# VHH binders against Flagellar brake protein YcgR (ycgR): the designs that were tried, part 192

Target 1, 263 residues: Flagellar brake protein YcgR (ycgR), of Thauera aminoaromatica (c4kar8)
Amino acid sequence: MAELSTPSPASPAPLDGGRGDELEKFTLRGARQILQLLQDLITHRGLITAHTGGGHSFMTAVLKVDEERGRVVLDPSPDPQANRRALAAPRLTCVTQLDGIRIQFPLVGLGEGQDKGRPALFAPLPAEMLRLQRREFYRLQVPLAHELSCLLKAEDLARKPVEVSARVIDIGAGGVAVVVPTGAAEFVIGGTLPACRLALPDGEPIELDLEVRNLNRQTQRNGTEQLRVGLRFAALPRAADTRIQRYIFKTERALNAKARGGL
Short names: E, the ipSAE of ESMFold2; O, the ipSAE of OpenDDE; V2, 0.75 times the mean of E and O plus 0.25 times the DockQ between their complexes.

## First folded at step 17 (VHH)

Design LB58 (from AX8 with S54T; framework vhh_7pa5_2; at its last look DockQ between E and O 0.52; V2 from the best seeds 0.69)
Fold by OpenDDE, look of step 18:
Structure LB58 (fold): chain B 263 residues (1-263), chain A 121 residues (1-121)
Amino acid sequence: as target 1 above (263 residues)
Amino acid sequence: QVQLVESGGGMVQPGGSLRLSCAASGFPFSSYAMSWVRRAPGKGPEWVSTISDTGGSESYADSVKGRFTISRDNAKNTLYLQMNSLKPEDTALYYCAREYYEDFGPWFDHWGQGTQVTVSS
């Protein structure tokens, strides 16, 4: 009688699968810290986006923290369909900001009920909350006027090599986000795109290897789908890094000057 | 510092119209999708509308579709929401919000203090 070893409950997928080790220092696991942060979200009436999977999300807020029962109380969506999706989801990914700091936390075991006679959603307290300060993950949103582009060396569905010119929407020390037409190429998370070319305004394109870190399909109102691709610099020469940093700095300065009415 | 300042709210009768404005500063406005979110008394927050960075794409909640129009002037760093055929159910605090996209999807990384819209007879 072979004791079927009950598969150990799969450790909750890391909030950010690719940067797990780097994110640990920003992850709160202490019960008191989590409670405090949730209370702060209540106090500041934080707008929370809760992702239910499949490209669906709804807006919510923390209404109450029930320490005795070890649960968080959330506002339901005014959309009944969103609530149904939420309740059917095995996990919610909640994301918000507090004082300019990104806060992300998972909720599992969502249920519905009433709080003080009003409809509410209930979930066990999150086991962890990610608190990311901007400095370490700063990405410059690229002004449209700069027309930054990245030539991606990718493959199509037939694994034929294709070159895709992608608009760069944000850039940081660690990588870029680009937008491409849906179907322009096949991207695989964790895959490497070799010998890509990043075009900066200040000179010749930078040749670099890129790693696909995330994919996000965006449907525009006009029905056109775009694919946002998050790309990590897999191998960045020092000279290229310097150029990128200089560009970011110069652009930020210019934007700040303009914001102050100086341009 | 990122700032979003909503204006244009007020009291209006059912069937009336209002135009909300949001003045953006402290970031490259034309590089972000922008949204309106509202929170009615005793209800959860609700997404209302989103417009792309260039203004080339718009989306609306079903509850406001056909009545509300989102627009933007990137030269003025201003977001607008034209609200027509207002209903009592549209009574809410309206927030201008900057949209950000990640691997898990879109979220709002900044929003203003809101402007109050009250629809009452």
Scores: ipSAE 0.875, ipTM 0.959, lowest interface PAE 0.5, mean pLDDT 88
Fold by ESMFold2, look of step 18:
Structure LB58 (fold): chain B 263 residues (1-263), chain A 121 residues (1-121)
Amino acid sequence: as target 1 above (263 residues)
Amino acid sequence: QVQLVESGGGMVQPGGSLRLSCAASGFPFSSYAMSWVRRAPGKGPEWVSTISDTGGSESYADSVKGRFTISRDNAKNTLYLQMNSLKPEDTALYYCAREYYEDFGPWFDHWGQGTQVTVSS
């Protein structure tokens, strides 16, 4: 993961409220289930990415679970700035995998301290953990050769209309991620971009409304800054959804066929 | 099935160099950003470096900037990490990790077993 060096807008916006009901069946809320899952992450030495907001994240791991005190103990980052951001963040979004299943949980009330004489981060046990094994959350990494693009109907810093042609980096059932030059337009998390056009290889571009969900800055090798924008599909018509799913399915099959025979 | 196999670790003296390799199979390697992550003895994991799917964008943790260079060969499905001017604090198990993106941002959905790098006098 490219760790952004400059702050972006606040933490990623919550998932779509209607989709929140679908996530409930993957949500663990039982204290014993949560404790067991955290212990499994310790045992398997899971690599956790902790998102602190503003496009920043750091790597961590669960050191131990202190059931008596009701807290989880995490490794601090070797980067002092990452630790300061984590301690200042209202919430950490922790994500990892266990046996190919995505594990995600929030931590709030993060503090610093010592564990057996070494620095550590502490937080109350999470009240819930997500365990996601479902194809509809799959995000296809779009091959560069496809040159997939999305024409964004956005606004500049002076709030004037601007059109930005953005390369699509990944695509899933619920949205896309695109890259644009920093400053090409003003994006606000939660903002709506009406009448954008997603260009798929098969057929005419799809007209759709997009909602900005996250913003992450990147630096290219040539030193140019660009912005990775996470966009959710709003009110996607059935025909458009079918075309997107078909693109994902066909592309995945073609990429897997090329990958056969790997060592 | 996705496989990531790291190699090239070993023992070197401070100031020395190593080149790590990661052989990728079971997925379309050229479509994914890739990272190196390390875990030092008694410490948690630390992100080291990321390279974009085409190799056009690279990023590094402050602790390794100017000393480490990430690269990839998409024709050979191989990720590399050139490590120069090695320090004792670079001692760690180094993992090759596949980047995956969600609405909240990137994370790693697969990693290898790691290759050990030991920098000692």
Scores: ipSAE 0.616, ipTM 0.876, lowest interface PAE 1.3, mean pLDDT 84
Fold by ESMFold2-Fast, scan of step 17:
Structure LB58 (fold): chain B 263 residues (1-263), chain A 121 residues (1-121)
Amino acid sequence: as target 1 above (263 residues)
Amino acid sequence: QVQLVESGGGMVQPGGSLRLSCAASGFPFSSYAMSWVRRAPGKGPEWVSTISDTGGSESYADSVKGRFTISRDNAKNTLYLQMNSLKPEDTALYYCAREYYEDFGPWFDHWGQGTQVTVSS
């Protein structure tokens, strides 16, 4: 990948404030359904991104489903180091799409070998697979012209409070992604940024708490680095949630109207 | 509704050059980071290059650094890949892909049908 993504946190606990309940309705646990979906990924030659933790990922695809042995067979990476990282990882988070539906599943117990003389990775069949319609995972890519910003309250290297104005690059029901100059502040995955201010085009800035979920470094053409930070909304007030949704829906409709007008 | 259509592939000799294009429609192209991904015969997919939404940053797989250049024209909704000093191992079907971010990291939520590049003597 272009940017080094950080590993996802451990799975939500049963007391995760209903987050697990929301995902459950999109989760396949039936063996027949899982087998069928994996076969569909083979038929459609799905491009899978496998996240191995430590900010690492690689591209793969399902080669076959071995129902007799209860396992899935995957293409290895052309990079031997990526394969070694995958084999050492406690789990892989695999993500792809099928007809606009996001498909996500974990793999545990990865091994390597050969399949019909071809190098392959093997894993037990996943016990669950997520299927999310676009509306459930949608994030609006923020138009640059909107100059959407979020004032972050963070800490510097010396743990001194610092405020950083960050450009918002995408926004969804659950959070935002922002970009900041490298070194502007220190971010820790799982850390909370209290009393940040999200500036929408209309109205007063929204004060909210943000949790750091992801960190990815980007190298610009001039050689400088920027940091992309994924941030989750913590305890979002209903009024703020409504304003964010209105911005997303209004902007999406305007962008869709422009795209159709170009026909 | 989202469409990505690759073109510009073909046959070239080792050391030759090709320029791939990807015509995007059905979404606000200038708001998305875009990537090239390839799949060689008998091999799995391999990420090649990514360019940010504004074109201000770009990155490359080690196998293509110094030989390939990714670029975009947001006014034309088009992504490009300039491929120089082509090698037989660059033979693959090349896909244009739209990058999407989730809590766990980046992934691709759309890609095209691909354009075939064959490098042989």
Scores: ipSAE 0.755, ipTM 0.918, lowest interface PAE 0.9, mean pLDDT 84
ESMFold2 (binder alone), look of step 18: mean pLDDT 82; pTM 0.819

Design LB59 (from AX8 with D53E; framework vhh_7pa5_2)
Fold by ESMFold2-Fast, scan of step 17:
Structure LB59 (fold): chain B 263 residues (1-263), chain A 121 residues (1-121)
Amino acid sequence: as target 1 above (263 residues)
Amino acid sequence: QVQLVESGGGMVQPGGSLRLSCAASGFPFSSYAMSWVRRAPGKGPEWVSTISESGGSESYADSVKGRFTISRDNAKNTLYLQMNSLKPEDTALYYCAREYYEDFGPWFDHWGQGTQVTVSS
């Protein structure tokens, strides 16, 4: 079984509920565009990570596109367990990059066989592919020293209003990820948190409506439990967008300068 | 501009050792988990190993556990792979890759041109 990241604390299964509409504007559905993009991945020998669910993934690549049979042919994993998991999965989430652009697509109905005597996996051609520029998916990891926080307006487990000050751990053009103590408030995927306040340097806190996109419970090495909450900017004022982008740009430049200075 | 440049590959006899290096530039190296991925002749890519941002945790493919050690020097923006007890099956082009996290899990948003490792008698 292929593992790509460091061992993670206990977390719920990944949920994409409600993200489809947000990603639709970056989704390619034209048959010509899909075929061309898959062919580009072959030409550039793209390294593809295929997620099979339950935190499992393996490395693959597109071997060929079989237009007559309407299918894509993929390299199998050298790990038999990864292949068994992939064949049992109802869906694969495949992700790679091409010239700095994030490419993501689903595969369903995976089978196994051979292509010219070489072991292969195959699946029907995807009906859609996601294509995102770095600016659309990039997230700045917020330096701990910045003490960047977001005051969340939520409800506790008794449905009473509560304000939770959460540390911002990453930030991008589309949202933030924050950490809160487990049990501080109740969050549900797709729920809206109105009038939250994001504290950025060089000005007053920005008032924003945030939508809950993702939840992940984590246990720290010291035994402390925390909840990581992914939040989308539901209604981002133009002035706020400018301040957020400026913070990201300036911080990235400063971190790049430190990294170069460390040599 | 993100750059990852692998080096340290070469030819070695079975049972030998090699140390691969990856020089990173154009991004805050210490803010990213890093991985090694390999592609053998006539085969698809295989994930080899990952190291966390701080170097505090590591993970390995079953095929290399106990033989390979991943490490990093954040002051030098360099990733390493120490390869011991090399086998003919380790013959591959070895890529340095930068890990990025999404809701569905990690993936690689950049990789280098690779360094060739050939294990033969």
Scores: ipSAE 0.719, ipTM 0.907, lowest interface PAE 1.0, mean pLDDT 84

Design LB6 (from AX8 with Y100F Y101W; framework vhh_7pa5_2)
Fold by ESMFold2-Fast, scan of step 17:
Structure LB6 (fold): chain B 263 residues (1-263), chain A 121 residues (1-121)
Amino acid sequence: as target 1 above (263 residues)
Amino acid sequence: QVQLVESGGGMVQPGGSLRLSCAASGFPFSSYAMSWVRRAPGKGPEWVSTISDSGGSESYADSVKGRFTISRDNAKNTLYLQMNSLKPEDTALYYCAREFWEDFGPWFDHWGQGTQVTVSS
């Protein structure tokens, strides 16, 4: 299971459903609700991606919920190296979907053993599970023809203010992903970039605050390095949210019409 | 509605070949990276291969590298998996899956019902 290649693995930056007020309304903490959701993943044979950090992940599924021992039993990876990475990781971030709803949960204290004579991984039951509707996680891949950019207000390597025009490669209700030349600015996971300007078609740039969520270096075929930066909307005004959602809706509609033989 | 429909599975002898197809609808197919995932009886899911949205880059699990080729036709909204030199160990239900990137990394937000591949003498 080779994950999408990341030349410089990012520091662990899982979605923090338990710590943010904005995600609290989507977080399940009731023991019965957690058990039911895990059982639904078993029933629907959900394909789970488990992130072990450092840009590594593997596929798994919930094999069993052991209520008496307070643990989940998971299918191991057929790749022994992935299992070794998982067992060494202090935390797994597990992500899947049920009926188009994104399900995310942490697992801590992973061990290995057997279930009914077959190899298995196990961990204590998660104390929380995040359940997000499509609107909350949906990302539109931005058409190259739209030439969307975001002017980032950051610091250079000498800690001096710089403005960097970054190309927007995807956009959703919660944020954007951009690409910048390596070395154009210093980005720190968890750092805030205030008063950035998102340029959408048909209007003035939207001023917004962005939080750096992840960083991935990419080496192009010509040897040029780019940095992919995941940015979260730290606080999104209603008017800005409306404009972004309108852009996403109109673009999706146009792309779907084109795919079906539109003009 | 997002729909992914796999086809092309069947029974084949060791050393044989099969070509799987996945018909995509309800979303802008050319804007998404796509993957093949398989699940053998009594085993967990295994990622097989991924192709970028443009088709410009591909990746494969070590178990299939050199034998399988992933490709796509964005004009037809179709994903393919060419499987050569098939082994009994390749027996599995094969799923077409759509890849999504979040701040924590990639995951699959949609997959089809699968197509069965059986490799036996």
Scores: ipSAE 0.686, ipTM 0.898, lowest interface PAE 1.4, mean pLDDT 84

Design LB60 (from AX8 with D53S; framework vhh_7pa5_2)
Fold by ESMFold2-Fast, scan of step 17:
Structure LB60 (fold): chain B 263 residues (1-263), chain A 121 residues (1-121)
Amino acid sequence: as target 1 above (263 residues)
Amino acid sequence: QVQLVESGGGMVQPGGSLRLSCAASGFPFSSYAMSWVRRAPGKGPEWVSTISSSGGSESYADSVKGRFTISRDNAKNTLYLQMNSLKPEDTALYYCAREYYEDFGPWFDHWGQGTQVTVSS
């Protein structure tokens, strides 16, 4: 069924490729279940990555759950800039795991203050938490030996059309992450790259539209920079979806078999 | 089953050195970027360092840059953190964490029990 919350512009999806209806069966909305899950994250030393948008995130953890005031208390980042970014964000997307199960939840209305004389971040309890088995939402780390590439249609620094062959580093049901040399093209979060070509080992390249979801800069040991770009599949045809899913499961099975038979 | 087991922690004097190890099993280690994360008493979690799946790129928190070195041995499924010139503020529980990158950015999908590092006289 339809999501109840008023749409917020530029709000990221919980997971790429999942429409709200499909993720509904994995969503907890009971206050008791939410409180229990947050308490379990405290007990199990849950490391939480909180995404503030624009490719920014920081590390946090739940310090306590204040049921009477209906709020969660979080560790602030040691980086003051990350805390300022978090406080300015309309929402945080918090991602963690418990016993191999992915947990994701939004926090809205983040504030700062003190808890027992120590700096702390506060937010109202989330109205929902997503709880997913890892097998149901794969992001396969692509083996370097597969040499998977995606030909991107983008713009250079002068806003001139360019085609960039990008190495695919991971792939899931909802999208791919690729790496490109810094300066090869300009990417803007929320921008669409039309008619890109994803090359899988078996068969013809898949033509598809990609939406830019995140950007992350990496520095190589030789001092060169590369850009990691997270890309969502837009309007994926059924045949393309089937081929991508088949590649993911086949490769994951082979990698897991190799890991068990390896060193 | 994904398993990460940290070792090599202990008590050292300021200015001393320690080498942490993380033994990985249950997944294709060479396909994942790996990180060290620490939790100090009275502080929130702090990302320390990340190494790419091939070992070709590294990054460090400003607080440890020039003192710590991250490395990996993909043949042995082992991650390392060489810690030099240790300071009392490096006292923390150190976690080995597996990095997972999605459309909204990186997050850690598995981490170990941690190994305690205490820097004091």
Scores: ipSAE 0.515, ipTM 0.827, lowest interface PAE 2.3, mean pLDDT 83

Design LB61 (from AX8 with S52E; framework vhh_7pa5_2)
Fold by ESMFold2-Fast, scan of step 17:
Structure LB61 (fold): chain B 263 residues (1-263), chain A 121 residues (1-121)
Amino acid sequence: as target 1 above (263 residues)
Amino acid sequence: QVQLVESGGGMVQPGGSLRLSCAASGFPFSSYAMSWVRRAPGKGPEWVSTIEDSGGSESYADSVKGRFTISRDNAKNTLYLQMNSLKPEDTALYYCAREYYEDFGPWFDHWGQGTQVTVSS
């Protein structure tokens, strides 16, 4: 397997998504529940994307759960480079879906070998697995026609304040992804951007604090580089949350109507 | 609600061609990057190709590059995979998948039931 598009040099987010106790209610830690969920992924032939860090990933699936030895057995990638990166990685972030529910879990201590004469990857059973409903992870792809923007208050390389108007490319209940020209500002994962302004098509801009969650450097066809920045909403007031969700629902309905010829 | 339905698979001889289709419904198709993923007997899943939402940027696995072409028709909510110069090792169940991007990278949040391609000699 060739690796999927490798959009980010940053390490994958932790299982908690950097949200700590916000995601605890969605985290499975019971051994029986973890075993059952892994078996469900086998039964439903779940397509798993395994992220190895540095923007690299590959497709895999659960072959078997070895309860006696406390390990999970996975399909290796057809791409030897992907397997080498996986074995060298301190941690894999595995993500898939089951009946529309996002399933995410870490694997640590990956090894390689054979299972009944078939090449396989082995890892200890994960200590935790995350299950999220669509409403908890969903992000709307923002139509270009909406010209959605967020004024970011960031710093340049000299730590001087700079304001950057960034185009919003997706938006969800928990945050936005924006694109900025390479070099417009410096971003560090975990850093906070205070008093940014999110401009929705209708009404006044929403003032909010944003936390940097991920960075992805992309090269456009014309050779221009841009930076994709994932940003989490910090301490979002209920009124702002309601307005953002209203925009998302309204826009998705409008896009669905256009795609179906009006209904 | 979200549905992806693959079609166009079948049996073909080595060197032959097939065109796969994926009919999408229940979501704004034109706003999502789409992919083809395959699973051969006795092997794990393999990513084959991705096309961006605008239809202008495409990527391919090394094993199919130069032989397969991904395309889309946003007006018809349909994804295609033109497969030329087919080899026995292309034998697999082919899935249409919707790509979703998060902070750790891309993954697939929906896929269809697949369409079987068998290349026999």
Scores: ipSAE 0.736, ipTM 0.917, lowest interface PAE 1.0, mean pLDDT 85

Design LB62 (from AX8 with S52T; framework vhh_7pa5_2)
Fold by ESMFold2-Fast, scan of step 17:
Structure LB62 (fold): chain B 263 residues (1-263), chain A 121 residues (1-121)
Amino acid sequence: as target 1 above (263 residues)
Amino acid sequence: QVQLVESGGGMVQPGGSLRLSCAASGFPFSSYAMSWVRRAPGKGPEWVSTITDSGGSESYADSVKGRFTISRDNAKNTLYLQMNSLKPEDTALYYCAREYYEDFGPWFDHWGQGTQVTVSS
């Protein structure tokens, strides 16, 4: 008789998009803390976006924490297709906020049933929940007057190295969004751009490795096409992080002062 | 600080119309996609509509297509939802929400207190 091979359980994807140890200090793993945070989401009727993969998501909310059965009860989507995708997904990535704090957690083993005669989705309690304050996820929209730029090291259509000066349109602790003319370089989601240079108004350019996260094509009023590229900081030295945060805070304060002066 | 304040809700008969407004402050409104989300008694939250930062593109839930129109005025930092041919099933608290994009996709990082819409004869 041959032995049956049991495959190892699939390892859960990181909540932090692969940032690993950088976000461990913001991760809750204590059962009491997780239960309290879920209860806070119920109390404040938090709007949760649940991502099922492949660019699909639906809105939900926590209805109840069933401590006896060790599970969370969620509102199903009014869209039957969204519920089918959720039940077929190996994992949901749930994201919401509470008092300006970003909260993210995985749900695995999703099932459907009834709660007090109403349709509901059920999942085991998450083993971890991520809490990030605004500074860890917020992005400042860069004022045009600042002329903030990032020199990108990429490839052209012929796969030859090219340097492109891109205008930075937003910036946060985790990355930047830039605009480039369509055709100036080729970008692939998940691709890495090494040794790019981010120019801030105060001081020397910061050398960074950037990962391409999203691409959106836009047509300008003059008919010229532009590409909006979302870029993640692959690694951020403490000195660079401090300079970026200082720029963000300084610019926010200046924008807030102008808004008050306009009244 | 981000503030979103909804208004324009009320009671209306089936087939009626309402126009909701959302006054935004504390952030560069013209740089964010904005959405309307609703929550009805005994139901979970339902996404209704999204408009891009420029207003150049819109999307709608199937339940409201052809009846609702989302729009924005970036000079006034205001989001709108024109609701026509209202049905009893449109009865809900309507929230204005700011969309934020992450590696896994878009989500709502801020929303207002909501404005109540009741469709009843």
Scores: ipSAE 0.619, ipTM 0.873, lowest interface PAE 1.7, mean pLDDT 82

Design LB63 (from AX8 with S52Y; framework vhh_7pa5_2)
Fold by ESMFold2-Fast, scan of step 17:
Structure LB63 (fold): chain B 263 residues (1-263), chain A 121 residues (1-121)
Amino acid sequence: as target 1 above (263 residues)
Amino acid sequence: QVQLVESGGGMVQPGGSLRLSCAASGFPFSSYAMSWVRRAPGKGPEWVSTIYDSGGSESYADSVKGRFTISRDNAKNTLYLQMNSLKPEDTALYYCAREYYEDFGPWFDHWGQGTQVTVSS
């Protein structure tokens, strides 16, 4: 695959989102609990998104659990290139939901073969699985009408400083996702953007450092490409954290009220 | 409670057209990116298309680009997939899915029961 395409320059994002200590209480490590949860995903035909790193992912599902060999059997992607990226990845970050509960787990040592005469992917059983309710992983989808923006301090293709005004599309306690025009700046997963300015309603922009965590390309109807960039708050002042939490709380309440009225 | 209900599937001959609908309830529909995902017999799930709440932003799998069109009506809380020039390989159960973003990237946090599309002569 290295001769056919450029390999991802970055490892997959951490399973804990950089919040390992806080997520420990939501982590399943019991073998029977892990087996039961995987079986529940099979029973409910859960759609799993498997992240292979460098902004790449594919869709899969658990076909079966092989307890005797200590492994899971997964549906391969219909895209052969996605399967090659997955097999080459040091780990997959798998994420799905069951009954509204977010489930995430790592897979390491992916292989390929057949199950009942059909192509399949195999991996050892995960040693841990995260199970989080909405309030623990919540990100507010920012209404377009709010026109929330973040001024990013980044570099262009020539490594020269550039400022990009990006629209904020979601926001949580740990970070934001923004949209920028493709080519407006270079983003490297794991890179830090210093002294960016987040504009919230009411008050001065918040100055903060942002770490690039993920990249996802999308195309507009006019053919213009946009890049969705996931950004983590590297160090968030207490006053800034309070303002962000207040915005999230007020906006979520307003959106929930609108949704109920619209039904 | 989040609910997504797909409809509009059926049997059609190669070259035909179908329009799928997804009725959404229990959440602020206009604030979420929405996707279509399909599962063909004996194959894994395949992402088909996503439409964002960013005015005209859409993306498509290479296998359907130029043949399928995703759209939404936020006033009706409804997602659509217009499928033209259908091929036998488009035969699958089609799911409506809600997209959610985290530090590692996008994933689907809710999906419906699916609507069956069968393309055969």
Scores: ipSAE 0.595, ipTM 0.862, lowest interface PAE 1.9, mean pLDDT 83

